# VHH binders against p49116, part 197

Target 1, 238 residues: p49116
Amino acid sequence: EGPLLSDTHVTFKLTMPSPMPEYLNVHYICESASRLLFLSMHWARSIPAFQALGQDCNTSLVRACWNELFTLGLAQCAQVMSLSTILAAIVNHLQNSIQEDKLSGDRIKQVMEHIWKLQEFCNSMAKLDIDGYEYAYLKAIVLFSPDHPGLTSTSQIEKFQEKAQMELQDYVQKTYSEDTYRLARILVRLPALRLMSSNITEELFFTGLIGNVSIDSIIPYILKMETAEYNGQITGAS
Short names: E, the ipSAE of ESMFold2; O, the ipSAE of OpenDDE; V2, 0.75 times the mean of E and O plus 0.25 times the DockQ between their complexes.

## First folded at step 15 (VHH)

Design ga40 (framework vhh_7n9e_1)
Fold by ESMFold2-Fast, scan of step 15:
Structure ga40 (fold): chain B 238 residues (1-238), chain A 121 residues (1-121)
Amino acid sequence: as target 1 above (238 residues)
Amino acid sequence: DVQLVESGGGLVQAGGSLRLSCAASGFRFEDYGMYWGRQAPGKGREWVSGISGDSSYTAYASSVKGRFTISRDNAKNTLYLQMNNLKPEDTALYYCATEGYSSEWGPYDYWGQGTQVTVSS
């Protein structure tokens, strides 16, 4: 078969909600995060190898890895999102909740540790100067993870992951030939994504937007959306 | 109104071949992945094969890999399954399906009535 990803799959352009409010609020943050989530799912659905897998397999893959895809998207789109400003607004909101609602110090520590891990991940990716091709292949590697429970077509998923790894290796060796260990530095960043809590990500970015339903429960419906519906969600066009 | 109509099933001896067809209508066929599934007597549904909308990628269940070939003709809105070296274990009702999701949480949200394949020993 041909390459796993085409130049079309390298393109990952987030359109932020407009107008930007004078002061960041939870609704703007949730809409921005939702657009990134929809863009990430549309990206996955557009991959021919992903389309070839059955519906239950595709749904199971995205349910298992949406937090990893979303976090990679946050890192890739950090500048266009002004992610540091969004995280500061989240921290401010969290501090205000402590003052008003007697939220426990242990809970605050957990959430702040998550935010610090997220910032560390995004900073490490920025420091490595990860390009669009590298992000596309990293997303493909986490998407085609064969080790999640309940998956069908596990051997095919593994082959697609290996193909993503091989194509990433070929790209890095040709483009960054002077940096012998670049691929290793990039790949060792990935395990940290799997250890990040999807529940805390939901609380930070998606509370109130989804109406208290889990991201897992809506994934099948998002994946089913027509291209026009995806464009409507990620650009705000009706 | 998505419609899928399978044909090409029948009785064949072990080692034989059959070619299944699925005529699709009611949606932009070229924009969607297509799948073949099967259900053997007394068993649940099993995914057999899938193909991307542009035909650049195919996937197969390990039980049929190397024996079955999935293909499509987007100009004719038709999906195919070429089945070679058939085994008695391949006896099943074969369904074609496209991407979608039912409210009951079932895969194969859009599937046809199926076409029966019976392989004699």
Scores: ipSAE 0.314, ipTM 0.689, lowest interface PAE 3.1, mean pLDDT 83

Design ga5 (framework vhh_7n9e_1)
Fold by ESMFold2-Fast, scan of step 15:
Structure ga5 (fold): chain B 238 residues (1-238), chain A 119 residues (1-119)
Amino acid sequence: as target 1 above (238 residues)
Amino acid sequence: DVQLVESGGGLVQAGGSLRLSCAASGFRFEDYGMYWGRQAPGKGREWVSGISGDSSYTAYASSVKGRFTISRDNAKNTLYLQMNNLKPEDTALYYCATMEYSSGYEDYWGQGTQVTVSS
């Protein structure tokens, strides 16, 4: 078989909504986050190995890992998104909610801890100067996680994850040959992704989209969207 | 308007072979992954095998690996499943599907083709 990822899978271009408003609002943050989420899901769908696993497995994998993919996308696209500005606006809004007694102290502590973990992760990736190839393989490693409950074909998923790990190793050893421990430094960042709550990510970035439904409830519909119908909707909307 | 039509099922003795076909229309076949699934009476749907749009990747359920081969002919908009060394437990209604089918429609495969394996 050929490589798990091709050069086309390294390309990850986020198109932001019309110019950032003078004052950030829920609509702009939600639209920006939604674009990144859709880009991440369509990126996963473009992988031939992912396509071969079947619809139910594809849905289960993305439902299980969307928060990890989204967080890696936030780190990769932090500059394009002006993520630091978005996070500052979210923090300001949360501080105002505390002052107005709209949120409990325990809840705000959980949300602030989540934001700090997110900032720490993004700063760590920036400090390591993670490149586009490395991001693509890290996303593939989290996508092809065989250890989520309810998965079928876990042996095949594990083989695809191992192939992603092997191809990442080959890339890093070739590209960063003088940095013997770079791969280890990159891989030890991944467990932190699983410690971040998907419910808190939904609250911070997607409240304008989902209202009273969850992201994992809409994932199957996004994944099943016909390319022609999706393009038609985008063209019609614009 | 997407259509998937399965054919090639039938009655066969254990150890025999069958080749299933799925004729696809209404979408750019070469752009989409294709799948075979099956459902035996009284059991849930089981994914059997999948193939990428460009045929570079295939995947199989553990129960059929080494016995079944999935392939496609993009020029003919047709998906195939070559089934060898058939077992009684392979008896089921076999369906083809695509990852992007059911946008705005019910979540289902094509109508299916019946495979019956006698001992």
Scores: ipSAE 0.074, ipTM 0.552, lowest interface PAE 6.3, mean pLDDT 83

Design ga6 (framework vhh_7n9e_1)
Fold by ESMFold2-Fast, scan of step 15:
Structure ga6 (fold): chain B 238 residues (1-238), chain A 119 residues (1-119)
Amino acid sequence: as target 1 above (238 residues)
Amino acid sequence: DVQLVESGGGLVQAGGSLRLSCAASGFRFEDYGMYWGRQAPGKGREWVSGISGDSSYTAYASSVKGRFTISRDNAKNTLYLQMNNLKPEDTALYYCATELGSDYPEDYWGQGTQVTVSS
């Protein structure tokens, strides 16, 4: 029976690389993003319901939703990461690339639109003052999405998603009893996550560290990392 | 050093029951999810059931839901599958499996125990 998530699963603490440099660079951005991705994957692996589904299903679920989990993580950790400063630095770099004719205008437009959508999403979450419990359940809802193409055992995944939705509802109604429509305002934000391009997220945050390897291809490895090795990665012990 | 050894298979009549066991060694059993898979002749491996390390969550393939029960005894490093109302289509080699984190991604599957259901 038990709850889908415990207090342990609500804890989501990102440790950043050495203090933010005065002038941001690609290495700092990529290292910060990689730490968030590793933390997100380890968080998913720690959920008992996720463990019960088995490796093939776990890998398929995370491959399908890593960009949604990552984006929720960016919103949740925006202050710790100084995300607004990182995005401003990326925008400045893109504007300089336009002026130097290094990239196609159409591609830069697509990337800028992605950044604007990301900023809009993070701003909406900040305005709603989403708490740690709400983020944990939103991440669980997107993780246990039964509607991605190619998934098997979709009825069990749907059951876990419904449990996440019910537990979020119970939490919000108990904790924010005065705000009758809070849950609806939160849930209406989720569809925007599926409109975010995983390819553009990869180019913005991961290009400096992974070369030609896609995030999808490394997800099975990340999910298989031992706790000690994972802790080494997220604390910068490499 | 990781070992998974299944037992408890055999020949059973349709409508009968069997209980499979899997003895695990070489890793901290209670920290990892465990699952049962099966492979019928001429077919690929099919996931049957899974259980979390702490036993708080279980999951089942639609084909076995309501008939099979997965459980574990962490003190004995043993995984179980109680199979009730067996059907001829349940005939397969049944594998115990786990997924361990390491420098290289590896799934560990045992050698399997044969279950044959006669009509």
Scores: ipSAE 0.289, ipTM 0.697, lowest interface PAE 3.4, mean pLDDT 84

Design ga7 (framework vhh_7n9e_1; at its last look DockQ between E and O 0.01; V2 from the best seeds 0.00; counts 0 for: pae E 15.3 > 2, placed apart)
Fold by OpenDDE, look of step 16:
Structure ga7 (fold): chain B 238 residues (1-238), chain A 119 residues (1-119)
Amino acid sequence: as target 1 above (238 residues)
Amino acid sequence: DVQLVESGGGLVQAGGSLRLSCAASGFRFEDYGMYWGRQAPGKGREWVSGISGDSSYTAYASSVKGRFTISRDNAKNTLYLQMNNLKPEDTALYYCATEWGSDYPEDYWGQGTQVTVSS
């Protein structure tokens, strides 16, 4: 059996909406986030092992882990996205909502803590200087997680995850042989992803664009979208 | 226009074997993962097996793993399913499906081929 990932899966290039406005409005943020989400989903779709699992399983997997994939994508694309600026803008918009008494104190705290967690995670990944291969494998490990409730074919999923882990291990050993504990340092970051609320992520990055439509509900559509359509959407949105 | 035509089904005794074929046309076959699904009487559609476009990866439902083998010949635009050690519970109409048929829409399925396994 061939490798789970190839060099083609290492490439993860996000194209931002252009031009970047001086003031990052909700639309810009949502559009940027949507592009990242689409990129992440289509990345998954490009993996042969993922292709082999079929629509039902694929949809279930993505529904279970889209927040984690998205967050890894944020970390990976933080510079291109100017993530710090985006998060600052989100906070600013949140402040407006606070002033209008639209949010409870508890909710405000939850949202702010979530933003902090996102920032910390992305900063931690930057500090580790995670490369494209490592990101690809981490995303694969997250994608092929068999421990989500309601999944079918968990045995297959587990095998794919193990393969991702092994390939990551081999890569790290080969590329960073002088850093014996790099693999461990990388993997221990994954639990942080599980602590992040998908609902809050959705609210922060997507509410302005999708309205009452949930990410959960559009995942099947995204996965069925042709690459050409996706590319066309990116170019058309600019 | 996507067209899928299944063949190879039939009546077999438990423990027997069948090889299903699916002839595909109307799309770039090699660019898509392909799947076998089935629908037993009184049951819903279920996924049986999948194969990536380049055949580098295959996957199977737990119920058929170790007994069924999915393969493809991209030069012939044909998908195959070798079914060994068939069981009565494998009795179903078997469908070939394209990779992006979410919830197994009919448009992405062939007409199906009947597999009947007698005890």
Scores: ipSAE 0.595, ipTM 0.839, lowest interface PAE 0.7, mean pLDDT 91
Fold by ESMFold2, look of step 16:
Structure ga7 (fold): chain B 238 residues (1-238), chain A 119 residues (1-119)
Amino acid sequence: as target 1 above (238 residues)
Amino acid sequence: DVQLVESGGGLVQAGGSLRLSCAASGFRFEDYGMYWGRQAPGKGREWVSGISGDSSYTAYASSVKGRFTISRDNAKNTLYLQMNNLKPEDTALYYCATEWGSDYPEDYWGQGTQVTVSS
């Protein structure tokens, strides 16, 4: 067995839509989020261990964890995306929806709590100064979660997750040798990802998709997309 | 102001068990993560286990997973490490640390408690 991830899996560069509008709007936010989703899905597809599990298992894994991968991507790309500004704009829009009776009080509370959890997660990751290697291994740990219902090959998925955890440990110990507790501080943040609702993430970041198409339904198509098509989508080439 | 005092170490036969305690003072214990580390003779410090402030998450080094259990009692400001199935390789000075004031250059850690595992 070789390493689970190579240096090519560390590169995770999000390119924002051009031109940037004078004021943030729903269309810009949705396009930016879509680019992050595409980047995250194709990152997962590029991993040899992921490819080895087979196409149906791959789709099931990504459907189960896409929101956690997306949330890690938000934290990693928070500065490039100006995420704090985006979340402030969303909060302002929600407050207008209260005034216009467009959302129930219970739903608004759920959405605001989710925004708070997301802000806290992203802030905690920024305070730790999580690097690109660490993000890549954290994403792998989340991706290869064997405890999702309905999965096949759970023994092999568990072995891949254990390998990701070991490689993260080795990386942190080598790179941050004077920070004995860095690994523990990183790993205790992961449970917060399970608090994130995919339904609310869709509402916050993917408003403007036509119809009631869920991210769950488009994942198989994104995963099958050829590399040339994918590069065209994220660069905005006509 | 912050003080961490480890206890519960000693000499034990391989396959045996010990329970370490770490008494904490000088900060709001329940608000911060806590960690166990160890240092074997002639080796650098290595991380052993960690626990979040509300105990919602625990983590373990691969060398101790399944044998050691971290826990905390926030009412007593005390961190614990239950060590089962001890091996000679577990011989080390064990110390606790707190997330409180853990800026990059500073380590907050106790004086340690010695664990010696005989064959």
Scores: ipSAE 0.000, ipTM 0.232, lowest interface PAE 15.3, mean pLDDT 80
Fold by ESMFold2-Fast, scan of step 15:
Formats: sequence, C-alpha cells, structure tokens
Structure ga7 (fold): chain B 238 residues (1-238), chain A 119 residues (1-119)
Amino acid sequence: as target 1 above (238 residues)
Amino acid sequence: DVQLVESGGGLVQAGGSLRLSCAASGFRFEDYGMYWGRQAPGKGREWVSGISGDSSYTAYASSVKGRFTISRDNAKNTLYLQMNNLKPEDTALYYCATEWGSDYPEDYWGQGTQVTVSS
C-alpha cells in the first residue's frame, strides 16, 4: 500500500466568516468554530484508510477524538482565526460574568484552566514551528487511536496509527535532519490533548447551536454530508 | 436513493473459494468507501472488509486477513469480495454497504447473499 496521507491531506485551509465584527460575539465565534469542525471532519473522511474502516468504526473514532482534532485545528489555524483575540474576548466575558455573580467561581476556574491549557498548547506548537505535514500526521495519530472504549477493528486501527507514526518519523528525520530530538518534542505535546474537556470546548466555542445539540450527537450527520454540503459549511456559501 | 444488490453466495466445501459482487446505484460510487459485513446464524453483525473510494486502501478483520481480498470497479459501480480458504465459521449472510449512504446503521445493508461452508 502507499503512504497513509497524500499531499492533498496536508492542505488544511480554513475560510473565516467575513468580515470579523468590531466586537466579537457568540455567533461569530460559533460560526468560526463550526467551520473548523466541518473542515476537520471533511479532512478525516477524505483519508483512504479512514474510508476503508467503514461507517460504524469511522463514526466511533471521530466521536471519541473530535475534541483532539478540533484543538489541533485551533493550533494549526491560530493565525487565520486570530485565536488569541477570540480567547481574549472569551476571558473578558467570563470576567464580566463572575463580577455579576452569573457563574459559580468553581465553574469559571475550570473554564479558565481549560483556556490556559489551550493557550499553552497552541503556544508550544507555534514555538516548535510545526509544519503542515507534521500537523497532518499528528491528526492522523489521534484519529487512529485504538484505545477508545467500544471500538471494533482495534487491530486495524492500531496498524494505521503505527503507520502514521512511522511516516511522521520518516518525514521529520528527512526534513529536520540536524534536530535529533524534534520528533520527541512534538510527540510529548499530544497527551495534553486528552486532558482538555470536550464539554468545556463545547461551552467556549459552540454556544449558540440551535436545538441545544451536543457535538457528539451531530457527528454522524456531519460525516454523512456530501462534498458540496461540506463546502457550503466550510465557506459559509449557501 | 442508495441501492445495493449482493450476489455470488452459495454452498462450498471447507478450503474452497467464492467471489461475491455488489452492484451499487443512486450515488457517486467512486467518492465513497465501501465495505462487506456478515451475520452468522445466532450472532450479531460483523465487519469483514473495507475499501477506499479510489481503491488505494483496504482493511480487513483479523479473522479473514490473508484469505479474503476486497476490490472494486468504479466504472461498473461494483464491489467484490474474493473469499479463499473458506472455513465453516465463515458461514453467514454477507452484506455490502457504503460508509455514507444511510442515516441509520440498520439501513446500511442490502438484502445480502448467503455463504454456507460445509465441514
């Protein structure tokens, strides 16, 4: 078999809602996050290895790892999104909410800790200057995680994850040959993704979804969208 | 409206071979992954094998790896499963499905084609 990922899987182009409002609001943040989520789902669905696993396994994998994929996407697209500005606006809103006693102190602490972890993760990835190939393989490694409860085809998923790790190693060794420990520095960043709560991610970025729906509940429907419908969601075109 | 029609099943002796076919219509076949599943008497459904839309990637359940080969002909909108060295435990109703052709898991299967392997 050929490589797990092709050059087409390295391309990850987020189109932001335009124009960015003078004052950030829940709707702009939700629309931006939704576009990144849809782009991430479309990216996963385009991988031949992912397609080969079949519907039940594909849905289970994405339900288990969407928050990790989304967070990697936030880091990769931080500049395009002006993520620092979005996070600053969220922090300002949270500070105003605690001043007016609208949220419990314990809850605001949990949310602030999540934001700090997210900022630290994005800053570490920026400092390492992670390139598009590295992001593609890191996303593949988290996508093909065989250790989530309830998965079938676990041995095949593990083989795809190992292939992703092997191809990442080959890429890093060839491209950054003088930096012997670059791969190790990159890989030690991944466990932090599992420490970030998907529930808090939903609260921060997906407030305003109609019908009080969870991301977990809509994942099967997103994955079944036709390419034209994905493109509409990604670009905001009707 | 996705339609999937399986054929090629039958009775075969242990160690024998069969080739299953699945005729697909109602969607852009080349854009979607396809898979074969099976349901043995008294057991739940089991995923057997899958193939990417462009045929560049295949995957197999551990129980069939090395014995079964999945393939497709996108010009004919047809999926195949070549089954070699068949064992009695391969006896099942075999279904094809697309990964993205249904809103309900129970609707992913065609009617199926019966494979019976005698000991």
Scores: ipSAE 0.420, ipTM 0.755, lowest interface PAE 2.4, mean pLDDT 85
ESMFold2 (binder alone), look of step 16: mean pLDDT 84; pTM 0.853

Design ga8 (framework vhh_7n9e_1)
Fold by ESMFold2-Fast, scan of step 15:
Structure ga8 (fold): chain B 238 residues (1-238), chain A 119 residues (1-119)
Amino acid sequence: as target 1 above (238 residues)
Amino acid sequence: DVQLVESGGGLVQAGGSLRLSCAASGFRFEDYGMYWGRQAPGKGREWVSGISGDSSYTAYASSVKGRFTISRDNAKNTLYLQMNNLKPEDTALYYCATEYGSDSPYDYWGQGTQVTVSS
């Protein structure tokens, strides 16, 4: 069989809402995050191996890993998004909302810890200078995780994950041949993604999109969208 | 309007073979994954096999791997399932499904095609 990912799967271009407002607001942040989420889901759906697993399995995989894919996307697109500026605006907005809602100090601490973990992850990826091929394969490794509860076809998912790992290894060994330990440094970053709360990610980035429902709840509907509908969400077309 | 019409089922002895077909219309067949699922009496839905739109990747449930082969003919908008070394446990109503417009490959279960494996 051919490679798990083609050159088209390496291309991952986020188009930000334009113009950027003078003062960041929740609508701009939500639209930016939504574009990244839809881009990430469209990317996953375009993988032939993912397509072969079927809609039930695809839905289960994306429900389990959307936060990991989204966080990898934030790291990959940090410069395009001006992520540090967005995080600062989120902090300011949350401080105002928390004060008005009389939320506990424990909740503030949880949210701030999440932001610090996110910043640390993005900084570690930037320091490693992760390239587009490496991001594509890291996303494939987290997407094809066979260890989530309730999955069918776990042996096949594991084979696709192993294929992603092998192709990443081949790429890194050829491209960064003098850096013998690069692959190990990259792979040890992945466990941190599973420790990040998807509920906090929803609160920080998606309040305008999800309303009273979770991202988990809308994933089946997003995955069944036509390519034109994805393009509309990704580019902000009406 | 998505239309999926299954055929090729029947009664067969254990160890025998059958070839199922699914005629698809109403969407760009070559752009979407296609699937076979089944439901035995008194059991839940089971995904059997899947194939990418370009046929470059296939996947199988562990229960059928090595015995069943999924394939497609994009020029004919037709999906196939070649079933070899059939077992009584394979007795089920077999359904064709696609990713196009479906929340689940089994959400729009149609008539299906019955496969019965004796002894």
Scores: ipSAE 0.347, ipTM 0.716, lowest interface PAE 2.9, mean pLDDT 85

Design ga9 (framework vhh_7n9e_1)
Fold by ESMFold2-Fast, scan of step 15:
Structure ga9 (fold): chain B 238 residues (1-238), chain A 119 residues (1-119)
Amino acid sequence: as target 1 above (238 residues)
Amino acid sequence: DVQLVESGGGLVQAGGSLRLSCAASGFRFEDYGMYWGRQAPGKGREWVSGISGDSSYTAYASSVKGRFTISRDNAKNTLYLQMNNLKPEDTALYYCATELPSGYSEDYWGQGTQVTVSS
């Protein structure tokens, strides 16, 4: 078998909605997040190993890991999204909600802690200067996680995850040959992704789109979108 | 209008070989993964093998690994399954399938081709 990922899988280009409003609003944030989610799903569908597993397995994998993929995407696209500005707008909205007695203090604390964890993750990735190849392989390691409940092809998923890990190791050792501990520093960041609540991610970024429906419930529909629809959601060109 | 038409099944003795074909139409064949599944009498559908759109990756169920080979010819919009060293437990209706574009509620499974392996 050839490499798990090709150069085309390293390319991850988010096109933001335009024009950017003078004041950020829930619709702009939701549209931006939706574009990133659709780009992430389209990226997964383009991987030959992912295609070989079949639709039931593909749907189960993405349902289990979409929040981790989305968060890696936020870190990778933080500059093009102006993520710090989006998070500041969300924080401002939450503070206004406290003063207008619309949310409980405990809920606001949970959401603020999530925002701080997200910002810390994105800052750690930026500090490590994670490149496009490293992001692609980290996303592949997350995608091909064999340890989620309900998976039926676990041995094959594990094989693809191990291949992703091996190819990441080979890349890092070749590209950053003088930094013996770089791979370890990168990999220890991954467990934090599983501790982040997908429900809070939905509330922060998708409340204008999803309402009472969860992201994992719409995953089968997103995965079935044609390439033209994915490109339309990502670039606004149809 | 997506169509999948399987052929190549038949009766074969244990240890024998068969080559199944699936003719696909109505979608960009090269853009989608293709799969073989099977259903034995009184049992549910079982995934057998899958292949990526570009043929660079294949996957197999443990029960068939080393005996079956999946391949495709994108110029002919055709999927293949080469089955060697067939066993009586391989007796089943064999289907091809693919992920569907937006607007479809379920995967397209063909009508199937019957494979019967005598002892």
Scores: ipSAE 0.405, ipTM 0.746, lowest interface PAE 2.1, mean pLDDT 84

Design gb0 (framework vhh_7n9e_1)
Fold by ESMFold2-Fast, scan of step 15:
Structure gb0 (fold): chain B 238 residues (1-238), chain A 119 residues (1-119)
Amino acid sequence: as target 1 above (238 residues)
Amino acid sequence: DVQLVESGGGLVQAGGSLRLSCAASGFRFEDYGMYWGRQAPGKGREWVSGISWDSKYTAYASSVKGRFTISRDNAKNTLYLQMNNLKPEDTALYYCATEFYDSGPLDYWGQGTQVTVSS
């Protein structure tokens, strides 16, 4: 077999809505997040191993891991997105919601904890200076997770995950040969992705896209979009 | 229009072998993943095996892993399934399929090829 990922899978270029508004609003945040989500889904679809599993399995995989893929994408694209500015705006809005008594204290606590976990994750990745190859393989490890409930072909998914882990190890050992602990530092970051609630990610980033529907419910439709339909969504949607 | 035509089925004894073929037309075969599925009477269609557009990756249902081999010839627009050590439980109508993510999944629109494994 050839490598699990090719150089085309290392390229991950987010194009932001332009221009950035003077005042951040829900529409801008949602459009930016939607572009990243659609880019992530398109990235997954382009992997030959992903194609080999078939549509039912493919759809189940991305429905199960979209929040982990999205969060890795946020970390990878943090500078392009001005993520720190977006998070600051969300925090400010949340502070105002407390003062206006619009949200329960328990809900606000959950959302703030999520934002702190997200900031910690993104900061840790930035501090490690994770490169494009490392991000691509981390996304592959997350995508080919055999442990989600309801999956078929779990043995094959596990083999693809193992292949991703082996190729990441080979890359890190060759590229960062004198940093013997780098791979371990990178891999211990991944469990944190499972601590972040997909429901809270939806509330923070996708309210304008999904309304009262969940992201996992729209994943099958996103995966079936033509390139032209996808481009229309990321450039023409309000 | 898209057309998929299966062949190679038949009656075989347990432990025997068959090679199935699927001739594809009406789309760029070399750009899409291909799949084999099967259906026993009264049951839904069951996925058997898949192969990437470039033949680098294959996947198999646990029930057939190690016994079946999927392959393709992009120059001939043909998909193959080599079936070894056949079991009575493999008795089913076998069909090939492809997925156009842009247009959704595509099931076979004909009758497929019948495989019957005697004990």
Scores: ipSAE 0.012, ipTM 0.519, lowest interface PAE 8.2, mean pLDDT 83

Design gb1 (framework vhh_7n9e_1)
Fold by ESMFold2-Fast, scan of step 15:
Structure gb1 (fold): chain B 238 residues (1-238), chain A 119 residues (1-119)
Amino acid sequence: as target 1 above (238 residues)
Amino acid sequence: DVQLVESGGGLVQAGGSLRLSCAASGFRFEDYGMYWGRQAPGKGREWVSGISWDSKYTAYASSVKGRFTISRDNAKNTLYLQMNNLKPEDTALYYCATLEYDSGPSDYWGQGTQVTVSS
């Protein structure tokens, strides 16, 4: 009945771990990425339409799209994160692993290609000067994707995705009325999110550099956290 | 049409240096990542080094790390590979390649330039 997203869903503020070390290490990168992931999951569960789908559907949706949400979050928070510096540190760490025969040459090629795709995506979003409202609707479009394998309630999910697309169109047409092709330029960027491997994202930012943690296994627990617990995770207070 | 033309190979003694060049045309060179690969006699293609479109990210195979340096000049549409402290096992045909292209195949390889390192 009402709009899919409210002004509260536009606010997306990442708090970085402090102090920043002189030389970036895998622990700092993982903590920063974890905070962004928790912020993204908290954002998703705050949407009334998302909650209305029920816990089982919510878990399935987020498991299917966390990498797309995380990547949009990286683009949105690139300046706050100094993402280019983090990516350089990741490359350096992977090259050191190769020197110790921990990774194959084929693997480092896959990782470099992933980093270049991520860099291109973030640069395209920066070039378009995507605003907070546009990011909120783009995140809603990828969240309410009805076409992932294993999903239930796909007709209702599709309805929410269509609503997100319509509200984005209305916003862009009203706010950027002189740029008739802006919406098209924004939307053609979304398919690139699905070309980026969630396994490689997990290895770069979460588990491959610091040991065994599965994002898939923790998603149900993150989605069940209370607001105070989320605040503790995204600020490092608890 | 996309073209990649490698040059700079030759015969060199172990411990010597060579600089390879790859001249690119037919696409926006400055928008795409590039890499060098090589193929030794009787072997498959081996990835050697890669560089992002803006030169911020570079990576190397462990066999060449510390000896080879990848670079690019976007104004000249040229990719380089500086090879120092060459070893006989570096003997191979060296190729450059693109990773992405807007409306065509994402991985175009040149004909290569031969590098032979004598013992």
Scores: ipSAE 0.005, ipTM 0.306, lowest interface PAE 12.1, mean pLDDT 81

